# Ledger of designs, part 10: VH-VL binders against q8rxn5r50to198

Target 1, 149 residues: q8rxn5r50to198
Amino acid sequence: GKIFFISQTGTAKALAQRLHELCASNDIAFDIVDPHSYEPEDLPKETLVLFIASTWDGGKPPKNGEFLVNWLGESAEDFRVGSLLLSDCKFAVFGVGSRAYGESYNAVAKELSSRMIGLGGLEMIPVGEGDVDDGELDRAFQDWCDGVI
Key: E = the ipSAE of ESMFold2; O = the ipSAE of OpenDDE; V2 = 0.75 times the mean of E and O plus 0.25 times the DockQ between their complexes.

## First folded at step 5 (VH-VL; framework fv_burosumab)

Design S40
Fold by ESMFold2-Fast, scan of step 5:
Structure S40 (fold): chain C 149 residues (1-149), chain A 123 residues (1-123), chain B 106 residues (1-106)
Amino acid sequence: as target 1 above (149 residues)
Amino acid sequence: QVQLVQSGAEVKKPGASVKVSCKASGYTFTSYYMHWVRQAPGQGLEWMGIINPSGGSTSNAQKFQGRVTMTRDTSTSTVYMELSSLRSEDTAVYYCARGLYSGWLPRYYFDYWGQGTMVTVSS
Amino acid sequence: AIQLTQSPSSLSASVGDRVTITCRASQGISSALVWYQQKPGKAPKLLIYDASSLESGVPSRFSGSGSGTDFTLTISSLQPEDFATYYCQQFNSFPTFGPGTKVDIK
């Protein structure tokens, strides 16, 4: 499987590393992947993908995730792919955000989930939503991990 | 050699459902999309929808939305098309047909076709 | 939905004749057009894809041309096995088929 981190300040990347360690301790092999270094055309070959994505700068993805998020959006609007492209891909998404951003709260994670579903992906668990400001980020993350593992 | 072999003819009453099968052989089943196309007697061809055998996702023509269900079984390399709430105007030959690729992009035209399954809906 | 029309709807021809069938799309489809041959009681057979590319195993007497909205299928010298109905199909959007052109023996 693959764990993708989309990270502005390093929080999502740190959580991806923690998830990787948790999976390894349960004898589950995952690769941690920076989307910037990944070819989105290879996504249809994946059978299990986990995303940990922060939302910053007015609801936009961090720079390392921009290409992937844009590619998913464009592919979702292509009639040739529609709901068919990612039909072999199981996935889950955890968002890292702040409720202080209002309607942009975890917008990238919600966008990823929506695009992956639209392209035929199977969402294993509802989008996890963590708030960096409420003191509950670790609990929200652990709850999401328990649903995925 | 590529072959698509469909189930036999069906006679149904209005309001019933019919499920047609299409067994693929001679290629990697999950590497090509499968489509369903029908043809009413003496009339032209009408596309019904598409299934990705790798994962089972579907996209159906708007006209059939809510009445058509496409599924597959990878262990037998078989695709199924179920049409419910049958009407007399659903009387047609139903074809499965294999879709092509160009790189990673599907192309919505068909190189191999099943032999067809006649479904007759009459009271 | 993109509508396709074919002309003529039917024609009568003799072995050795040059046969031309046209297909017109209601909007531009680039070269996203395919031609099929269908014989009575049989499934359609792919002849031409991408408007002008000959499918492997199809005799060279078949050719396709056109782009945008106007397309042509030509059979340069009709053979006995060519008496059939011919359909165009577009794939620039969800598939739609022309109404067919029946090629009958004279």
Scores: ipSAE 0.075, ipTM 0.664, lowest interface PAE 5.4, mean pLDDT 89

Design S41
Fold by ESMFold2-Fast, scan of step 5:
Structure S41 (fold): chain C 149 residues (1-149), chain A 123 residues (1-123), chain B 106 residues (1-106)
Amino acid sequence: as target 1 above (149 residues)
Amino acid sequence: QVQLVQSGAEVKKPGASVKVSCKASGYTFTSYYMHWVRQAPGQGLEWMGIINPSGGSTSNAQKFQGRVTMTRDTSTSTVYMELSSLRSEDTAVYYCARGLYSGWLPRYYFDYWGQGTMVTVSS
Amino acid sequence: AIQLTQSPSSLSASVGDRVTITCRASQGISSALVWYQQKPGKAPKLLIYDASSLESGVPSRFSGSGSGTDFTLTISSLQPEDFATYYCQQFNSYLTFGPGTKVDIK
C-alpha cells in the first residue's frame, strides 16, 4: 500500500511518517508517496491507499497535491470513466486543517473522500479531521490511525 | 546564530503548576519541531514530548499524559511547557531542544538545546 | 517501547586513553541512533547522528559505529575536555535515551 501526503507546512508529511512507522510496527508494508511524483493513471492499480491531506487558503490543496486532486475531479465528472474505476481500491483520508477557515475546513480531505467514493473506491473509515490550532491534532490523528489499523 | 533561551529557575510547592518558556532565534521558528527533555539531579535524560510550532500539534510521552501541556506563540518565537500537579520527584532541570529534519523525514534528535531551567518542588 | 542499555555505566580513564562505550537496543533500530556529550551543569551536545555521522565542529577523535541493536562510541585519544557523561538515543520509534555512561578521571 501507499500513504500520500498533501502538505504545505510539513505537518501532513510528518504525520505520514508517523503512520508509516505505526504500520511497520504492526508488520504492514506501506510506501510514502509525494503525489507530485506519482502518475494518477496508476491509481486504479492500487489496492490500499491512505491520504493525509492539508487544506490551504480558500479550500485549495497544497501544490504537491493539485494534479492528483484535479485528476480525480475530472475523472469523477467524466461519464466515460464510470463509477468502477477504483472498485479494487480501499482507502481512508485524514485531513489537516483549521476551523478558522470556516466552510473551507478540511475541504481537500472531504473532496478526496467524495471523489474516491464516486469512482468506486471503498472508504474503510470516515474522513478524519484534525485542527492544527486546537491542541487536539495528535489525538484526532491517533483515533483515525486506530480505525485504519 | 541559533539560540534557545529559557526562563529562570522556579521553586514550587507540591500540587502547584509551573510554566517554562523557551525563546528561539536565529532560524525560521516554524520549520523545526521543539522537544522538552528533563533531568533530575544526578539522573539521566527523560523525554517529555514534542510540539510542531507551525500548527501547534503535540505528542507527549505516556508518563506525562494529562499533566504536561505544550504550547507556542509564533509572534514571539516562543514555546512553553506547563507541568501540573507537581510532586517532589518533578524536581529537575527542564530543557527545550530543537528537533531536526533530514530531507522529507522528521528526525527526533536534537542539534541545539536551551540552557535549562531548574524547577525545585519542595514543601 | 524500545529500551536502551549502556555499558559500562561508568569508567575511569587517563588522558590519551582509547575509550569505548556500548549502547544496545531491545529491538532493531537500523542506524537511527545518536550520541550526546554532557558536561556537569551544561546542556547535552550532539556528537554523532545516524550511528556514524560526525556532527560539524566535533573533533575527529570521536567516532560511532554499529547498526541494528549494537552500537559503539569510540574516543581514540581522550583529552581533558572529554571527561563527561555520554548518552545514546534512538529515534527509530518515537524517542528513547540510554541511561548514560560517565567518563571520569583516573
Scores: ipSAE 0.000, ipTM 0.481, lowest interface PAE 17.1, mean pLDDT 84

Design S42
Fold by ESMFold2-Fast, scan of step 5:
Structure S42 (fold): chain C 149 residues (1-149), chain A 123 residues (1-123), chain B 106 residues (1-106)
Amino acid sequence: as target 1 above (149 residues)
Amino acid sequence: QVQLVQSGAEVKKPGASVKVSCKASGYTFTSYYMHWVRQAPGQGLEWMGIINPSGGSTSNAQKFQGRVTMTRDTSTSTVYMELSSLRSEDTAVYYCARGLYSGWLPRYYFDYWGQGTMVTVSS
Amino acid sequence: AIQLTQSPSSLSASVGDRVTITCRASQGISSALVWYQQKPGKAPKLLIYDASSLESGVPSRFSGSGSGTDFTLTISSLQPEDFATYYCQQFNSYRTFGPGTKVDIK
């Protein structure tokens, strides 16, 4: 499987590294992937993907995830793309955001989940929501990891 | 090794705009938030805003909404802070400062500061 | 809109004295509190992060404590180079600085 990090300041990337280490210690093989270096057209070949995604001001994805997020959005709304494109893909999403940004709180993670479902992906656990400002990010992440591992 | 070098002192008339630069070196420019903080003579520190050099997204303190614009140029590893409609109350030293994560929980603090740029607003 | 207050606003102390400065937040900020030292004509310097973690290179006579709304910075044995203004700063919601505490020589 693959762990994608969509990271503005490194928080999502650091959490992806920690998830990778937790999986490795349990003999679960994952590759950490920067979406900027990944061809989205290969996504239908994946059977297991995990996303750890930051949201910045205005609900925008960090630059390294912009192309993938846009590709998923366009694919989900394109009638030429079957609604079963990702039917063999199991996935889960953890969001890294801040409630101080209001309605855009974890918007990228929520969009990723919605688009993956729209393309036939199977969501293994509900979207995890972490808040960098509440002192509970580590607990939220650990709870989400327990659902994945 | 890490350095933040700011542009020189400015003297402006009321109603003018000023644009202060901050050139970063010694680290990966796009990996850290950059903040702007000012300090009026004899007064305390006042946070103005934050920019992510990677994406260019910004968040400014409500007190400065509509007057402050932060930008960056990744080719020169430079951030800019432009303050418009200057008043005498804007006379201050303006600092850029680098933010970073600390520990397991993402907790930001300023570990490196520019030397400061004095902006004087007078008639 | 979290406000920070510092006590005292200023103090006079002698070399070797134990100095305590307090910072109070208007709302709970967990341990998201930083302390800076600023000398006249210089930029601020980081001393303490996450309320109690000592920044690398900062002398061990500096310590921080507290969580939630009440925080303290302690200098266990004041040195000549410690005469400066000290600021607290929260980063739990946006960023807010305290008004500063000036530590003067007696």
Scores: ipSAE 0.000, ipTM 0.466, lowest interface PAE 17.0, mean pLDDT 84

## First folded at step 6 (VH-VL; framework fv_burosumab)

Design C1 (at its last look DockQ between E and O 0.06; V2 from the best seeds 0.00; counts 0 for: pae E 6.7 > 2, placed apart)
Fold by OpenDDE, look of step 6:
Structure C1 (fold): chain C 149 residues (1-149), chain A 123 residues (1-123), chain B 106 residues (1-106)
Amino acid sequence: as target 1 above (149 residues)
Amino acid sequence: QVQLVQSGAEVKKPGASVKVSCKASGYTFTSYYMHWVRQAPGQGLEWMGIINPSGGSTSNAQKFQGRVTMTRDTSTSTVYMELSSLRSEDTAVYYCARGPYSGWLPRYAFDIWGQGTMVTVSS
Amino acid sequence: AIQLTQSPSSLSASVGDRVTITCRASQGISSALVWYQQKPGKAPKLLIYDASSLESGVPSRFSGSGSGTDFTLTISSLQPEDFATYYCQQFNSYPTFGPGTKVDIK
């Protein structure tokens, strides 16, 4: 499986590392991947994908995840791309955001989920949402991890 | 023409397992997700899980994790749902339901249903 | 999990009546809502998808509306075959169903 971190300030990356360690402690092997260095065309080959994604200014993805998120969007909207492209990919998404940004709160995580579903991916559990401002980020993440592992 | 036909009623003891089948016809079997939904007598509907077209991936409701197994046989266009460690509260009609891939209806909605299989768990 | 509620839980109506059933979600689900009809001893039947789109073969007297958290199923003129239980279901998250609304004959 793959753990993708879409991170601007490092929070999402740190959580991804925590998740990776948690998986390892349960004898579950994942690769932590920076989406910037990942070829999106390989995504259909993945059977298990976990996203830890922060939302940056304007509801946009951090730079390291911009290409992957855009690729997913374009693929999902392309009629030539089958709705079964990711039918063998099980996935889950955890969002890192701030409710201070209103409608853009965890917009990237929600978009990832929507696009993955649109391409036939199987969502393991609903999108987890963490707020960096409410002091409950760690708890929210743990709850999400408990649902994934 | 499009239909799902399920296996017959089952009576089980607590602690036993039950395996319900759902045979699909009238459409491309490998182009749709399949879901299982149950309904206790006089109660509402409860989603149990989903299996992808290839049968290689499943996702279950947390309530049934570790207790439900979904499989599918492409050669016979049949989906199976096995529920283990049965309890009295598992007494219900169990439905298979097709989840569309099309852009008009999301895969987590159900456009075609089996006729249901009554499973009774009693000591 | 997203919880759905329905109002009323049951109602009695006559043929020709306008019937309105409400479904409310515990959180915003955009238009990710469907409506089913279920008759005794039968499987549910899909009526409305995406909150307001009529499923093929469903009579035009059925309609759905709403977005966000509040949704409505309307039967403009109740027919004898419409006496049944109606369920809403959301698919914005793991599928969950409303508790159902039973429409009985007055």
Scores: ipSAE 0.021, ipTM 0.703, lowest interface PAE 3.4, mean pLDDT 92
Fold by ESMFold2, look of step 6:
Structure C1 (fold): chain C 149 residues (1-149), chain A 123 residues (1-123), chain B 106 residues (1-106)
Amino acid sequence: as target 1 above (149 residues)
Amino acid sequence: QVQLVQSGAEVKKPGASVKVSCKASGYTFTSYYMHWVRQAPGQGLEWMGIINPSGGSTSNAQKFQGRVTMTRDTSTSTVYMELSSLRSEDTAVYYCARGPYSGWLPRYAFDIWGQGTMVTVSS
Amino acid sequence: AIQLTQSPSSLSASVGDRVTITCRASQGISSALVWYQQKPGKAPKLLIYDASSLESGVPSRFSGSGSGTDFTLTISSLQPEDFATYYCQQFNSYPTFGPGTKVDIK
């Protein structure tokens, strides 16, 4: 399996590392992946993918995830690429955001989930929605992790 | 030799269902998508849907209004297409056709076709 | 859905003639177009993919061209085995086929 972190300030990366440790303690092996160095055309080969994604600058993905998110969007809009592309892939997404941004709250995580579903991916659990400003981020993350495991 | 061999002709009454099989040989069954295409007598070709035989996921043309179901059996390398609530306008030759996996945009084409299965819907 | 039209709907030609068939898409499809040949009672046969790429084993007298909305299939010197119906198909959206062009013996 693969755990992708899409992170600007390191929060999503730290949560991905925590998830990796939790999986390892339950004898579940995952690779932690920086999407900047990942070839998106390899994604159809993955059978289990977990995303920890923060939302940046007006609902935009952090730089390290921009290419992957754009590739997913482009793929979902072309039948030759998008139809059933990820149909063997199970996935889950946890978002790191802030309700202070209103409509942009966890926009990247929600878009990522939408694109994965549009490409045929199987969403294991609803998008996890973390809020860095409400003091409940760790609880939301733990609840999401419990659902994934 | 790569080939797709389909089940024989069917005669059905309106309201019934038909299930057409397509057996693949000569290649790795789970490495290619399978499509279904039909052709009414004297008419052109009409795409019906696609199945990924690896996991069994499907996507179909909306015009069939949920009447088409595609399944596969990896142990026999066979894809099935079932069309329910048959009407006289469903009379056609039904073809299975092999397509490549996504990500090969320039070479996306139906390179291997089954021989076709005539389905006749009559009162 | 992306509609394809073909011109002409039918034509009569003699062995040795140069034949040109056109396919037009209702919106841009880049080069996501293929051509098939079909003879009566037979499954379609792939001739050309990606608008202009000749499939292996297809005679070099067949060629394709075009991009965007306008595409052509050309047979440079018609042979007896080329009398058939020719279909274009797009893969840019859910696949659709053109209505076909029947090439008859004169």
Scores: ipSAE 0.016, ipTM 0.618, lowest interface PAE 6.7, mean pLDDT 87
ESMFold2 (binder alone), look of step 6: mean pLDDT 91; pTM 0.929

Design C3 (at its last look DockQ between E and O 0.76; V2 from the best seeds 0.00; counts 0 for: pae E 5.5 > 2)
Fold by OpenDDE, look of step 6:
Structure C3 (fold): chain C 149 residues (1-149), chain A 123 residues (1-123), chain B 106 residues (1-106)
Amino acid sequence: as target 1 above (149 residues)
Amino acid sequence: QVQLVQSGAEVKKPGASVKVSCKASGYTFTNHYMHWVRQAPGQGLEWMGIINPSGGSTSNAQKFQGRVTMTRDTSTSTVYMELSSLRSEDTAVYYCARGPYSGWLPRYYFDYWGQGTMVTVSS
Amino acid sequence: AIQLTQSPSSLSASVGDRVTITCRASQGISSDLVWYQQKPGKAPKLLIYDASSLESGVPSRFSGSGSGTDFTLTISSLQPEDFATYYCQQFNSYPTFGPGTKVDIK
């Protein structure tokens, strides 16, 4: 499996590392991957994918995840691809955001989920949502991890 | 030596269903998308749908949505197409057709074809 | 849906003749066009892909050209086995076929 971190300030990356360690402690092997260095065309080869994704200014993905997110969107809307692509891929998404941004709160995580589903992926559990401002991020993430593992 | 061998001719009543099989050989079955195309007597060709290499997903032409089901069995290298609620206008030769190898991205043309299966729908 | 037309709908030719068939798309399809040959009672056979690429095993007397909306299949010297119906097909969107061009013996 793959753990992708889409991170601007490092929070999502840190959570991804925590998730990786948690998986390892349960004898579950994952690779932590920076999507910036990942070839999206390899995604169909994955059977299990976990996203930890921050939402940046304007509801946009952080720079390291921009290409992958855009690729997913374009592929989902491509008649050639559609739901044919990720039929063998189970996935889950956890969002890192701030409710202060209103409708943009965890927009990237929600988009990832939507696009993955559109490409035929199977969502394991609903999108987890963490707010960096409410002091409950750690708890929210732990709850999400408990649902994934 | 790519071969696609289809099941035999079918005669069905209106409202019935038909399931056509297509056994593939001579290539890596799980590397290729498979398509179904039909041709009414004396008419042109009509694309029906596509199934991905794993068999986990399909995409059908809008005309056949809800009425066509495509499946594949990797263990037997066989693809199936079932068409339900048959009508007289469904009388046609049905072809399985392999998509060319193109990695993960399907290309919607057909490099090898089955011999065709005649399906006749009549009262 | 993208519509394809072919010209002519049928033609009569002799062995050794140069035969040209045209295919026109209702909108631009870049080079996403293929050509098939079909004989009575047989499945279509791929001849040309990507508008101008010759499929493996196809005789060199077959060639394709064109891009955008106008495409051409050419048989430089018609052989006895070439009498058949020829179809163009686009794959720039969900696949659609031309109506076919029947090549008969003169």
Scores: ipSAE 0.558, ipTM 0.842, lowest interface PAE 1.0, mean pLDDT 96
Fold by ESMFold2, look of step 8:
Structure C3 (fold): chain C 149 residues (1-149), chain A 123 residues (1-123), chain B 106 residues (1-106)
Amino acid sequence: as target 1 above (149 residues)
Amino acid sequence: QVQLVQSGAEVKKPGASVKVSCKASGYTFTNHYMHWVRQAPGQGLEWMGIINPSGGSTSNAQKFQGRVTMTRDTSTSTVYMELSSLRSEDTAVYYCARGPYSGWLPRYYFDYWGQGTMVTVSS
Amino acid sequence: AIQLTQSPSSLSASVGDRVTITCRASQGISSDLVWYQQKPGKAPKLLIYDASSLESGVPSRFSGSGSGTDFTLTISSLQPEDFATYYCQQFNSYPTFGPGTKVDIK
């Protein structure tokens, strides 16, 4: 399995490390992956992926995940791909955002979920919605982790 | 050698359903998309849809939306196509057809074909 | 969607003849065209893919050419086993097939 962190300030990366440790404690092996070093065309070969993704200013993905997020968006618009590309892939997404962004709140996580579903992926649980400004981030993350494991 | 072996001919009444099987051998079943194509007697060819045998996701031609269901069984390397609410104009030979190996985009042409299954719909 | 026409609809030819069959698309499809051969009672057989690439095991007397909207299948010297119906098919979008060209003995 793979855990992708898409992180600007390190919060999503730290949460991905917590998830990895929790999975290892339950004898579930995952690789933590920086999407900057990942070839998107390998994603159809993955059977289980977990995303911890932050949303940056203007609803944009952090730079380390920008190529992967854009690749998913472009693939979703190609008729040849459609719901066939990721049909072997189970996934879950946890978003790290701020309600101060209004309509852009966790936009990257929501876009990832939408694109993965559109490409045939099986969403294990609803998008986890973390808010860095609300004091409930750790509780939201824990609830999401409980649903994944 | 790649082989696609289909189930035998069927005769059905209008309004019934038919399920055709296609057993694949001689290659890694999950590495190639599978398609269904039909041909009415003395007529040309018509694409019906595609299945990813690895995850089972499908896309159907709009003409058959709501009437065609494609499934697969990876343990037997078999793809199925079920066509419901049959009409006399559904009388045709139904082929399973394998797409070529592709990296990340399926290519919608067919390098191997099953022998065909005649489905006759009559009163 | 993308319509394909073929010309001629049928032809009669002798062994040894050079045969050409054309396929025309209703819009540009780049080189996303294939040719199949189908004999009576048999499934189609892939001959040419990507407009001009010969499928493995297909005799070199078969060739394809064209791009955009106009495509040609050529059999340089017709053999007895080549009497069949030939179909073009595009894959620039969801697949559609030409109506076929029947090649008969004279």
Scores: ipSAE 0.034, ipTM 0.652, lowest interface PAE 5.5, mean pLDDT 88
ESMFold2, look of step 6: ipSAE 0.014; ipTM 0.620
ESMFold2 (binder alone), look of step 6: mean pLDDT 93; pTM 0.953
ESMFold2 (binder alone), look of step 8: mean pLDDT 94; pTM 0.955
OpenDDE, look of step 8: ipSAE 0.188; ipTM 0.734

Design C5 (at its last look DockQ between E and O 0.52; V2 from the best seeds 0.00; counts 0 for: pae E 10.3 > 2)
Fold by ESMFold2, look of step 6:
Structure C5 (fold): chain C 149 residues (1-149), chain A 123 residues (1-123), chain B 106 residues (1-106)
Amino acid sequence: as target 1 above (149 residues)
Amino acid sequence: QVQLVQSGAEVKKPGASVKVSCKASGYTFTSYYMHWVRQAPGQGLEWMGIINPSGGSTSNAQKFQGRVTMTRDTSTSTVYMELSSLRSEDTAVYYCARGPYSGWLPDYAFDIWGQGTMVTVSS
Amino acid sequence: AIQLTQSPSSLSASVGDRVTITCRASQGISSDLVWYQQKPGKAPKLLIYDASSLESGVPSRFSGSGSGTDFTLTISSLQPEDFATYYCQQFNSYPTFGPGTKVDIK
């Protein structure tokens, strides 16, 4: 499996590392991947993908994930390839955001989920919604992890 | 050597079903889309649908929606096409054809074709 | 569905002749056009994809051109093995095929 972190300040990366350790302790093998160095065209070969994604100001993805997010958006809009491309891929998304962003709260995570579903991916659990400002991020993340495992 | 080998000719009565097999060899079966195309005697070509052998998802031409079912068996590298409620107009040669690499946005150029399976629907 | 027409529907030619076949789409398809060769009793064979790209192993006497709605297949010098029916196919939407152009010996 693969765990992708899309991170501006390192919070999503740290959570991805924590998820990796939790998976390993349950005998579930995953690789942590920086999407900057990942070829998106390899994604259809993946059978299990986990995303930890932060949303930056204005609802935009951090720079290390821009290419992957854009590629997914372009692919999902092509009616010729729609639900066929990722039909063998299960996934889950946890968002790292802030309610101070209003409408942009966890926008990147929600967009990822929408795009993966549109391409035929099977969402394992609903998008996890973390808020860095409410003191409950750790519990929200743990609850999401428990649902994935 | 890349090839697609199809099951033999069939004669069916109206109202019956037919299931045609297409066995792939010489390449990674789950890495390429598979299509079905038919050709009535003396006529042109007609696309029927596409299957992604990885995961088994399908998309069918609207004309055949509700009558065509495509499946695959990854252990034997075989795709199946079943056409139900046969009519005399379904008399045709049925081809499987390899489509674009399934990890890319598909291009509907068919580079490898099966030898064809004649299906005759006759009273 | 995008409809394709081909002209001529048939033609007679001699070995060595230059042959031109046209394919016209009912709406713009960019360069999403494929050419196939088919001989009686045989499956179609891919010649040209993306309107002008020659498939590996296809002789250089075959060429394709066009974009939008009007496309051309050219055989610069016919050989005995080129007598066949030629089909265009579009993939700008769900695929459709042209009705074919039969190339016969004169």
Scores: ipSAE 0.006, ipTM 0.576, lowest interface PAE 10.3, mean pLDDT 86
Fold by OpenDDE, look of step 6:
Structure C5 (fold): chain C 149 residues (1-149), chain A 123 residues (1-123), chain B 106 residues (1-106)
Amino acid sequence: as target 1 above (149 residues)
Amino acid sequence: QVQLVQSGAEVKKPGASVKVSCKASGYTFTSYYMHWVRQAPGQGLEWMGIINPSGGSTSNAQKFQGRVTMTRDTSTSTVYMELSSLRSEDTAVYYCARGPYSGWLPDYAFDIWGQGTMVTVSS
Amino acid sequence: AIQLTQSPSSLSASVGDRVTITCRASQGISSDLVWYQQKPGKAPKLLIYDASSLESGVPSRFSGSGSGTDFTLTISSLQPEDFATYYCQQFNSYPTFGPGTKVDIK
């Protein structure tokens, strides 16, 4: 499996590392992947993908995830791709955001989920949402991890 | 040699189901999408649907949604198309057709065709 | 759905003739157009890919051109084995076929 971190300030990356360690402690092998270095065309080869995704200014993805998120969007809108592309891929998404941004709260995580589903991916559990401002981020993430592992 | 060999002609009554097979050989079966296209007597060609290399996903033309089921068996390199609730209008030659290899993206053109299977629906 | 039309619906020609068949799309399809040849009782055979690319093994007397909405299949010098029905097909959207053009011997 792959753990993708879409991170601006490092929070999502840190959570991804935590998730990776948690998986390892349960004898589950994952690769932590910076999507910036990942070829999106390889995504259909993945059978299990976990996203830890921050939402940045204006509801946009951090730079390292921009290409992948855009690729997913473009692919999901292409009839030739559709549900045929990621039908063999199970996935889950955890969002890192702030409710202070209203409609943009965890917009990237929600978009990732929507696009993955649109491409035929199987969402393991609903999008996890973490708020960096409410002091419950760690708890929220743990609950999400418990649902994934 | 790359080829697709389909099952024999079928005669069915309205309301029945038909399952046509398409056996592939001469290439890596699990690397190619497969399509189904039919042709009524004296008429043109009509795309029915597509199945991905693993068989885990299909996409059907809206006209056939809920009535067509495509499957594939990797062990026998065979693709199946089942059409239910048959009507007289379903009388046609049914073709399996391979999409050109284009990585993980499906291609909706057809470079290799089966010989066709005539399905006749009549009371 | 994208509709394709062909012109003419049928034609009669002699061996050695230059034959031109047109295909028109109801909307722009870029170069996402292929041409097939079909003989009676046989499956279609791919001739041209991406509007103008000759499929492997297809004689060079066949050529395709066009983009957007208007496309052309040309047989520079008709051979006896070329008498058949020719179909265009688009894959810019879910596949649709032209109605076909039957090329008969004069």
Scores: ipSAE 0.039, ipTM 0.663, lowest interface PAE 4.1, mean pLDDT 93
ESMFold2 (binder alone), look of step 6: mean pLDDT 91; pTM 0.928

